# Ledger of designs, part 449: VH-VL binders against q9umr5

Target 1, 268 residues: q9umr5
Amino acid sequence: SYKPVIVVHGLFDSSYSFRHLLEYINETHPGTVVTVLDLFDGRESLRPLWEQVQGFREAVVPIMAKAPQGVHLICYSQGGLVCRALLSVMDDHNVDSFISLSSPQMGQYGDTDYLKWLFPTSMRSNLYRICYSPWGQEFSICNYWHDPHHDDLYLNASSFLALINGERDHPNATVWRKNFLRVGHLVLIGGPDDGVITPWQSSFFGFYDANETVLEMEEQLVYLRDSFGLKTLLARGAIVRCPMAGISHTAWHSNRTLYETCIEPWLS
Below, E stands for the ipSAE of ESMFold2; O stands for the ipSAE of OpenDDE; V2 stands for 0.75 times the mean of E and O plus 0.25 times the DockQ between their complexes.

## First folded at step 22 (VH-VL)

Design gp1 (framework fv_mavrilimumab; at its last fold request DockQ between E and O 0.91; V2 from the best seeds 0.90)
Fold by OpenDDE, fold request of step 23:
Structure gp1 (fold): chain C 268 residues (1-268), chain A 123 residues (1-123), chain B 111 residues (1-111)
Amino acid sequence: as target 1 above (268 residues)
Amino acid sequence: QVQLVQSGAEVKKPGASVKVSCKVSGYTFTELSIHWVRQAPGKGLEWMGGFDPEDGEPFYAQRFQGRVTMTEDTSTDTAYMELSSLRSEDTAVYYCATVSYDWETGRYSFDYWGQGTMVTVSS
Amino acid sequence: QSVLTQPPSVSGAPGQRVTISCTGSTSNIGAGFQVNWYQQLPGTAPKLLIYGNSNRPSGVPDRFSGSKSGTSASLAITGLQAEDEADYYCQSYDISLSGWVFGGGTKLTVL
């Protein structure tokens, strides 16, 4: 039998948004128990990510308990960060494949429609004034806002991304790294035509330097320091990178070719 | 404020086709997704198909694949459902409905319904 | 025969609480898809009663409540009134059928 698949959605998504993905899984892996976690949908997806992590944790624990052989996680967009954090705080998770589907794993620094909606008077260059404030950190989007021009503020004010990345010292860094390393495979999916994740390389743990030059995962301090286990995972062949062009952000979970190429191989 | 007004009752012979219209008012037509649901006399509701609210593509229940066509005329704010190769079991009241997304809750639902169109198929 | 199974009928006296179950499977409710409920008065078109498992549209009394757990959903009506006599349908999305699905409907009789 196939391992259960747990799907975690992104910002303003619903379970319905993942109907095609579930249909693909059902078609190609009949009998697979697939569940889109119906939590923090719509506006509730703006709640602090740590709150979401706790909620999703409560939902996945029973599923994991019923699947001693392990489960697969498919986590889309913002959900990818939720899942990474989830795997960091859970010392007893049994995740075989963690599929990060177009997630801003190294953060977001772009003017998206969501940002324009939430902060209509702010450009990305000025968003640090809001996002790195205590009230800004009450919104999920700000929890992974990564301003390359205000690294000091990011490191000190980011209550989520900087912590799960181990970029700021905290008492749980060692344990979180240990927990995250329990994952069998980390499958990173994204692409240059995403249009939302900025830079798109963030889905592969790439990100801007101070000059907005995109550096690869291997050039990131979190990798070099192995702060949460990326270097270790790569060394043991546990990281899979699956870039694909021609896919917009809202199509990652619905594109059949993408599913067959980047997702399906890791559901067996 | 959204209102759906459907065309009148139809009587058809087996093998014929029927095309039911659904005129939408009170909202921007292009921002709505129209679906069709039928109900045979004394029976339950059966989803036939509609336009996907996320990608705008039409999709149909497998039972009606190849026999149903759903179209829209944006110039008249009217949706159409055409069912061909009619048979007696197609006798039913056909409803159009809007499917909308509530951003607060992240839910889709059939929130507005037409008055229904009775289609009778008999020899 | 419906993908979502409902009791064909339920009844209650005015003022009582009645519950209508909607039993699905891992292909719909259990897959995490939301459940909607519709009320259909005799000779009328269906009306949205509950959406997204437990949300009430404007105009729907708080006597109506919805819940979802596992592969099933439930509609509860408290303070039953004569006007509540109608057919009730649950609805969800089914991945095996790649489409929306309704329950078989439940006729509620107010005694």
Scores: ipSAE 0.931, ipTM 0.956, lowest interface PAE 0.4, mean pLDDT 96
Fold by ESMFold2, look of step 22:
Structure gp1 (fold): chain C 268 residues (1-268), chain A 123 residues (1-123), chain B 111 residues (1-111)
Amino acid sequence: as target 1 above (268 residues)
Amino acid sequence: QVQLVQSGAEVKKPGASVKVSCKVSGYTFTELSIHWVRQAPGKGLEWMGGFDPEDGEPFYAQRFQGRVTMTEDTSTDTAYMELSSLRSEDTAVYYCATVSYDWETGRYSFDYWGQGTMVTVSS
Amino acid sequence: QSVLTQPPSVSGAPGQRVTISCTGSTSNIGAGFQVNWYQQLPGTAPKLLIYGNSNRPSGVPDRFSGSKSGTSASLAITGLQAEDEADYYCQSYDISLSGWVFGGGTKLTVL
């Protein structure tokens, strides 16, 4: 029988937005228990990511306890960062497939309609002044804001992304790496036509250097130093990269071809 | 104020079709997602279908698939529901309603309703 | 037989608290889909009462409240008034039916 699937949504999402994904799973894997975690919806998705991680942890514990053979995670957009943190902080997680669906895994540096709505007086070149302050770090978007032109500020001020990436020293780094490495597979999904994740290669652990040239995952210091286990996972054959063009940010969970190609094979 | 005004009561014979209209005022029609819900006499509410607020395409309850068509006319700000091959069990009050997204809560709701249109199917 | 199960009736005296249950399954409420509640006075269209499990629209008194747990939801009405006598419907989304679903309705009688 199929392992339960847990879905973690992104910024300003609702469970309704995942109805097609759940329908695809129901059609191809009948009897699979699928749960979209109904927490931090709408405006609550702006709460600090560590607060969200704690709340989502509390929700997944009973699901994992009922499934000792393991579970799968499908984590969309901001939710992919929540899920990666969950895998680090949970000593006893039993996640087989972690499916990261267009998530800003190396951070975000983009002027999107979404950010213009939230911070109408700011541009990406100036947003570091807000985000790299104690006040700014109380907002989820700022927890993964990554300004490539102010990397020293990022490394010093980030309360979330720099920590889960192992880019700043902290007492739990070794334990978090060990916990993360217990995942069976890491499935990375994203594409050039997303329109929100900037650079879109952040979904594959790529990111800008200081000249806004994209360095791929294998060129990143966090990979080369194996700071949280990416190099180990790749060497183990546990990383799957599934890029797909032609999909906008809000359409990843409603595209059947994307599901069949990138998601379905990992839902055993 | 958003207002939904539906067409008047209709009496139909089995096998005929009915087309109920729902005229919207007090809001921008193209930003609304209109859904249809019916209620047989003495019975509960039954969702029939509507325009998906996320992709703008119509989708229908499985039991009405093939018998129902939902359309909109933006020149008159009017939504339509047409039900064909009528049976006596289709006798009901037919409501139109708006489906709205609340960004603050991340939730959907059927928030504004028309007055209802009685459709009677009898021989 | 409704996908969402409600008691056919409940009753209470003025000033009392009553609750109305809505029991779903793993294909709707249990999959994480929201629950809405509607009030229908005799001879009128339904009116939105609660949406997204627990949120009240403007104009709905705070004596109406909603909650969700597991595969079930509940509507609570405190300080019961004669005007609360109506039919009440829960609503969610169902992945097996690929559509919105309503409960069978509950008639509230104020004694």
Scores: ipSAE 0.858, ipTM 0.924, lowest interface PAE 0.7, mean pLDDT 93
ESMFold2 (binder alone), look of step 22: mean pLDDT 89; pTM 0.925
OpenDDE, look of step 22: ipSAE 0.923; ipTM 0.952
ESMFold2, fold request of step 23: ipSAE 0.858, 0.844, 0.844; ipTM 0.922, 0.918, 0.921
ESMFold2 (binder alone), fold request of step 23: mean pLDDT 90, 90, 90; pTM 0.927, 0.919, 0.922
OpenDDE, fold request of step 23: ipSAE 0.929, 0.931; ipTM 0.956, 0.956

Design gp10 (framework fv_mavrilimumab; at its last look DockQ between E and O 0.93; V2 from the best seeds 0.90)
Fold by ESMFold2, look of step 22:
Structure gp10 (fold): chain C 268 residues (1-268), chain A 123 residues (1-123), chain B 111 residues (1-111)
Amino acid sequence: as target 1 above (268 residues)
Amino acid sequence: QVQLVQSGAEVKKPGASVKVSCKVSGYTLSELSIHWVRQAPGKGLEWMGGFDPEDGEPFYAQRFQGRVTMTEDTSTDTAYMELSSLRSEDTAVYYCATVSYDWETGRYSFDYWGQGTMVTVSS
Amino acid sequence: QSVLTQPPSVSGAPGQRVTISCTGSTSNIGAGFQVNWYQQLPGTAPKLLIYGNSNRPSGVPDRFSGSKSGTSASLAITGLQAEDEADYYCQSYDISLSGWVFGGGTKLTVL
C-alpha cells in the first residue's frame, strides 16, 4: 500500500482543477488515498496565510494520525508556502515527501491578473505601499510579496514570509527549523515558462537582488545562514530539483510528463 | 439572463442517430461551457459529457465514448449533442446545462438548464 | 448502481426538519471534490439548490442547507413546506470514472 497524499491548492483554485493529477496517481499507485483539502477555496484563498495555516493544520492532523508510516504533501503555488509553514509549526508532522509545485518560496515580485483585479491602480513597483501596511498584510498575496527594492520594508512589515524564512528574529525560529528538518525529501518543481511566479526561480528558493539579478538558492542569505534548514537538507541529499520548461502556471497539475518525471518517483 | 431552449421531441428507430440542439440566449455561447445530462423515464440523472470549462475541449462519459459527439455553432449560439447507434435504453429526456465557475467560492455548478428533449427509441 | 448513494425516499410533516444523505467514496467526495444538490419538481428540469457543499445560489431560501464530511454529504430542509415535494439529487466528480456523477435521487414526500 502507498502513503496517503495530501494536496494543498493555491489562489482561486478548485479541487476540480486537480482531477488530472489525482487520476494520474490513481493509475500509477492504485489504492493510494489522495485528498485535496477542501478549504479556503475561491475568495477565501485571499485570507491571511497564518489563518490558512491554522485551518489546514486542523485538517491534516487526523490524516497524519491515521497514517503512522507517513504522508506526502503536494502543494501548488501559494499552497507551497502554506505547506512549508505547516512543516515548521507542527511538532508532530510525519511528512516524507514535500512536493512544492511551482510555489513562490522566496516570494513574488510580479504582476498577475489577480493582482490587477485586487489593486487595479498599482504596478509591481508600487505595490509595496499597499502590501507593507497592516491592511495589506490581511491579504495572502501581500504575505509573500517580496519587493527587492524595499528590503527594509519587507523585513519590518512581512507577517509571514520573513518569519518562515528566518529573515527576522522571532522566538520560535529554532523550533521551526527543527520541525522543518524532519521532512524526508523536499521536491522543488517549476520552470522558466510558468508566466506567473516572478522570478520563476522563487520555486527553487532563488530570488532577485536589488538589481533584479537572480541569485540562486545557494547564494541566498537564508541558505548561507541555514536559517530554516536548507543547507542542512541539501547536505543530507534531501533536496530534489526538478525544473521543466514549457509549462504554464495553471498546467503543472495536468501535465502527465511532469507528473511522471517530477512527482511519481516520490510517492512511495 | 442565460436561457437554454432545446429542440422538440424525437422518435427514432434502433440503430439511428439523434441530434439535439440547445439554443443559447441572453449570453454568447463562446463564453459558456455546455454539458449534457439525460434522464431515463423514472430514473435518475446521468452526465453524458460537455465542454470542459478549464480547457474548452469536449470530454465524454466513458460509456458514451465513440457514439456521442458534442459540437457548438458560435454563429447561431447553438450547441448540439449527437448520439448514434441508438438503443431502446437510450430512451430518455436529454438536458443541456451550463457549467460555471464561481470565483467567490472556487466552485463549479450546473446552473442553467434547458427544458429537456424527449428522445424515444422504439421499433 | 450510482457511485453516490442516496435513500430512495424521505418524508416529513409541514414545519419539520428532514435530511437527505449522499454517501460517496474516496474516489469522489472523499478525495475532496465538491458536492452540489439539485431539486427537480415533477415534470420540470433540475434546478441548482446548493453548490460547493454549502453555498446557496440567489433565490434559494435559507431553510435549505448543505454540508460535507469525510466521504458523505447531507442536505437539510427545515420548516418543511408543501412545495418542497420533489426529487433531490447530489452530484460530485469521480476520478475512477473521470467524470461528473449524480446520486440516484431521493423523493421527498410532504405529509
Scores: ipSAE 0.846, ipTM 0.918, lowest interface PAE 0.8, mean pLDDT 93
Fold by OpenDDE, look of step 22:
Structure gp10 (fold): chain C 268 residues (1-268), chain A 123 residues (1-123), chain B 111 residues (1-111)
Amino acid sequence: as target 1 above (268 residues)
Amino acid sequence: QVQLVQSGAEVKKPGASVKVSCKVSGYTLSELSIHWVRQAPGKGLEWMGGFDPEDGEPFYAQRFQGRVTMTEDTSTDTAYMELSSLRSEDTAVYYCATVSYDWETGRYSFDYWGQGTMVTVSS
Amino acid sequence: QSVLTQPPSVSGAPGQRVTISCTGSTSNIGAGFQVNWYQQLPGTAPKLLIYGNSNRPSGVPDRFSGSKSGTSASLAITGLQAEDEADYYCQSYDISLSGWVFGGGTKLTVL
């Protein structure tokens, strides 16, 4: 039978937002038990990501326990970071495919309308003043804000992304790497027409350098140092990159072609 | 705050079509997602279809596909539901309703309802 | 027959606590979709009573509460009053039907 599929949503999402994805799975893989975790919806998605990780962990543990053959994770947008952290802190997870659906895996440094309504008085270049403060880190968005012009503040103040990336030394780095490497496949999905994830290459662990030139995953220090296992995963053929153009951020989970091309192959 | 006012009762013959209107006020139609739910006498609620609150596209219950058409006139803030090939089983009160998203909770719900339109199909 | 199953009727005396169950499946409630509840007084249109499993709209007394677990949901009414006599419907989304679905409805009688 098909392995259970667990869906983790992004900012301000509802389980309803994933209806098409679940319908696709139901149609192409009938009998699959698919669950959108109905936690931290709406405004609650602004809660600190570590809090979200804990909540989602409590929800996935019983599902994993009932599926000894393994499960698949589909994690959308901010949810992709939650899932990566989840897989890092769980020493006993049984995730076969981790599908990161348009997630800012290497962080966010965007100046989009999406961020403007959340931070109407802040510009991208000045958001570090808020995000890298103690109270700023109480908001999920700031947990993965990655200002390439203030790397020192990022490394020292980021309470989430810098840690799960192993960019800042911490006592759990080795164990988290070991745990994350338990994943069967890491499927990275994103595209240039996303309009929210900035840069869009962040979905593939690409990101800005100090000159805002986008560097690829293989050029990132986290890869070169294999700080959380990207280099190891790539070496054993466990990383799948599936870029697709013509898809806006809010459409990744509701596109049939995207599903068939980038998601469905990893649900068997 | 949102008000939905529906057209009056209809009596139709089998095989005919009926078109029910739903005028919105308080908000513009373009700001709302209108859905239709019917209720046969002494029976429960049955969702027929509506406009998806996320992408704005109409979608219908499988049971009514090919027989129902939902449209909107933004110039008059009026939504319409047309049901064709009427049969006696279509005798029911038809409601229009708004489906709204609450950003605080991340929830969708049918939060405002019209007064209902009785449609009777008889020979 | 309905995708969401409700008891056809429940009853209680004034002041009592009553519960109305809504049993779904892995294709709706169990899939993670939220449950809403509606109250329909005799001869009137339905009214939103509970949204998103457990939230109350403005004007709904705290005597009404909702919960969700697994593939089922429940509406609880404490301090039952005569005015609570009505039909109650649960509602969710179903992926097998690709649409919103209502329960069969429960007639609540206040004795």
Scores: ipSAE 0.924, ipTM 0.954, lowest interface PAE 0.4, mean pLDDT 95
ESMFold2 (binder alone), look of step 22: mean pLDDT 90; pTM 0.929

Design gp2 (framework fv_mavrilimumab; at its last look DockQ between E and O 0.92; V2 from the best seeds 0.89)
Fold by ESMFold2, look of step 22:
Structure gp2 (fold): chain C 268 residues (1-268), chain A 123 residues (1-123), chain B 111 residues (1-111)
Amino acid sequence: as target 1 above (268 residues)
Amino acid sequence: QVQLVQSGAEVKKPGASVKVSCKVSGYTFTELSIHWVRQAPGKGLEWMGGFDPEDGEPVYAQRFQGRVTMTEDTSTDTAYMELSSLRSEDTAVYYCATVSYDWETGRYSFDYWGQGTMVTVSS
Amino acid sequence: QSVLTQPPSVSGAPGQRVTISCTGSTSNIGAGFQVNWYQQLPGTAPKLLIYGNSNRPSGVPDRFSGSKSGTSASLAITGLQAEDEADYYCQSYDISLSGWVFGGGTKLTVL
């Protein structure tokens, strides 16, 4: 029968938002146990990402324990960073497919309605002053804010993204890489019409250089140094890229063609 | 304060249709998602359908597919539920309710309810 | 048969604590969907009591509380009062039915 599927939502999401995705899975994979983790909903999605990783870990442990054959993760937007951190900190995870659904994997450098609500006097060019402070790092979006024009501040101040990317030295870097490499497949999903993830290529581990030119995954230092295992995964044939145009940020989990093309094949 | 006022009681014969109205006041109608719930005498609550709060499209409970239509008239701030091919089992109180999203908690709820409309189906 | 199962009735004396269970499945509560609770006094429309498992809307006393675990949820009422005598319904979303579902209801009698 099919492996259980665990869904991790994004910023200001609810489990209800994933009802269509769960219905697609129920139709194509009858009998599959699918769980949207009902944690850090609404405003709680702004809590520090390490707090969210801790809470989500507690929720996935019993699900994984009941499924010795493995599980799949579908992780949307901010949730994809939570899931990548989970795979790094759990030496006992049994994840086969990690499906990253329009997630800012190399960070975010774009204005959003929630940023404007939270910091109404700030634009992306000056958010580094807030985000790269101890107070700013108490907000989840600042945990993956990545200003390409202030990379020195990012590397020194990031409490989350610079660590899980292996961009800053820490004692657990080797163990986290080993744990992450236990994943069977990494499925990267995103597209140019997303409208929120900036650059949209962050969903594929691409990101801006200092001139705001997008460098692809294979041109990133974290890939070239294989700091958390991307180069190893690619060489192993374990990375799947599934870009799709014409999908806005809030529509990834409610588009049947996207599901059938990019998600369904990986739900063994 | 949101207020939902429904049309009066109806008596119908088997095979007929009924259309219940739900007039909304005290809020911007186009920002509300109206759903319908019925309750047969001495029985529990049964969700019939409504307009999805996220995409605004009508959705109907499977058992009413093909018999129910839910519409809205923004010029009168009124929602409608029409149930066709009535049977005696359709005798119930029909409620309209708002479905609201609370961004602080990330949760949905049926928070404001109409007074109910009794529909009796008898020969 | 209700998708969400509640006991048909519960009773308690004034001042006591009662609980009302709501048992679902992996296609609703167990899939991660929220649980809401409604109170219905005789001859009136339902009233929202608890939403999103444990949140109280404004005006609902804190002696009403909700929780969710696994495929089940529970409503607790402490300091039971005569005016609490009503029908109580749980609610969630169900993937197999592609819609909102209510429990069968529980009649609370205050002795």
Scores: ipSAE 0.837, ipTM 0.916, lowest interface PAE 0.8, mean pLDDT 93
Fold by OpenDDE, look of step 22:
Structure gp2 (fold): chain C 268 residues (1-268), chain A 123 residues (1-123), chain B 111 residues (1-111)
Amino acid sequence: as target 1 above (268 residues)
Amino acid sequence: QVQLVQSGAEVKKPGASVKVSCKVSGYTFTELSIHWVRQAPGKGLEWMGGFDPEDGEPVYAQRFQGRVTMTEDTSTDTAYMELSSLRSEDTAVYYCATVSYDWETGRYSFDYWGQGTMVTVSS
Amino acid sequence: QSVLTQPPSVSGAPGQRVTISCTGSTSNIGAGFQVNWYQQLPGTAPKLLIYGNSNRPSGVPDRFSGSKSGTSASLAITGLQAEDEADYYCQSYDISLSGWVFGGGTKLTVL
C-alpha cells in the first residue's frame, strides 16, 4: 500500500487550504492515509518556529511509529522550514520523500504585500532592526528573515534559520546534519511567479549576495561547506528540483498540473 | 450585523425549476462567500454547494452537479440558487449561509444564515 | 448513512452534562479538517455553536465546548438548561465528496 502522507501548512493557513491537494492524492493514490496537521493555524503560525517544530514533532511521531515502511512529508511555505528543522532534530524519523512546496528554505528578504500587512511601518531594508532583536525572534517570520546587507546580525541573532543551516556554530550541528541526511529524497518546488517568496530561488536554496545578486544553491556557503548535508544529498541524487512558472504562492497546493508533475511522482 | 434575507416560499411541479434569492446586508457583499444548505422535512442538513471562500469559484455537491446553478449579483448584493428538474425529494427548506474565515484561528465556518425558503414539489 | 455519524438522540436532566459524538473517517475529520457544530432550535435556522473544533462564537455560553480526536469529534454541554433542547449538527469537509458534510443530527431532549 501507499505510504502515509503528512502535510504541514504555512502562515495563516487552514487545513481547508489543502483540500485540493488531499483530493488529488485520494484520487490518484486511493487508500493513502493523508493528514494535514491541524496545529498552529491562523495567528498561531506566528509563534516561534522552534515551538512549532516541537508541536509538529509530537504530532508526527505517532504517525511515523505506525508506518514502519516510511512516510512522505509535504510542507508548504513556512512549513517547509518547520519540516527541515523537524528532520534535523529527529534522529529516528523515517521520511522517504520530503517535499518542500514553495518554501523560503534559504530565508526571506521580500518586500511584498504579504509582509506589508504584517509589518506596515517597516520597510524591507529596515526590518532587520525588528527581526534581529530578541523580541523579534519570537515571531516565525523573523526566524527566517535573511538580510543580505546585515549578515553579521543574521548570523548572530537568527535563532532558527542560521542554526538549521549550520551557518552559526552550535553543538548539535553534526547530529542535525546526520539526522537530516536520513531523508530519501528532497523535492524542492517553487517558481518565478510566486510573488511572496523573495527571492523565489530561496525555494531552491538560492539567495541574495551582498549586492542582491541571486546565487544558486551550489554557490551558497551552506552547500560548499555541506553544513547540513545539501552537498551530500545532491551527490547521491537525492535532490529533485521542480520549478514551475505561472503559479502564485497561494496556488501551489491547488494546482493539478503541479501536483502531477512535481508531487505525485514522489508519493509512490 | 450581517443579515441574509431569502425569497418567499415556492410551490413547483415535478420537472420545473426554482430559483431562490438571498439578499445580503450589513457587510461588503463581494467579500463574502455564500453557500446553500437544504433540509427536508424532519431530516438533517445537506450541503448543496457555494462559492469557495479561497478562490471564489462555485463548487457544487456531487449529488446536485448538473442540476444546480449558483450565481451572484453584486449590484444588488444578492445570491441566487437555481435547482432544475425538480422532484418530490427536493421538497425542503433551503438556506443560504455565509462562510467566513477567522484569521486568528485559521478556521472556516457557516457563521450567518438566512431564514430559509420552503420549496414544495408536488404533482 | 451520513458521512459523519451522530447519535439520533440524547437526553439529560437540567444541570446535567451531556455529550454528542460525531464520528467521521480518514477522509474528513481524520484528514485534519476542522469540525464545526450548529444548534437548530425548533422552527428556526441553524446557528453556529462551535467552530474550528473548540472555539465559541460571541454570545455562545461557555457551557458549550467542543473537542476533536482522531476521526471523531464531541460536543459537550454542561449545566444543561431547558433552552438547550434542540437539534445539533456537526460539520466538516470530506475529500471523497469534495465538499462540506454534515452529521445526521442529534435531537437533544431536556427531561
Scores: ipSAE 0.925, ipTM 0.954, lowest interface PAE 0.4, mean pLDDT 95
ESMFold2 (binder alone), look of step 22: mean pLDDT 89; pTM 0.923

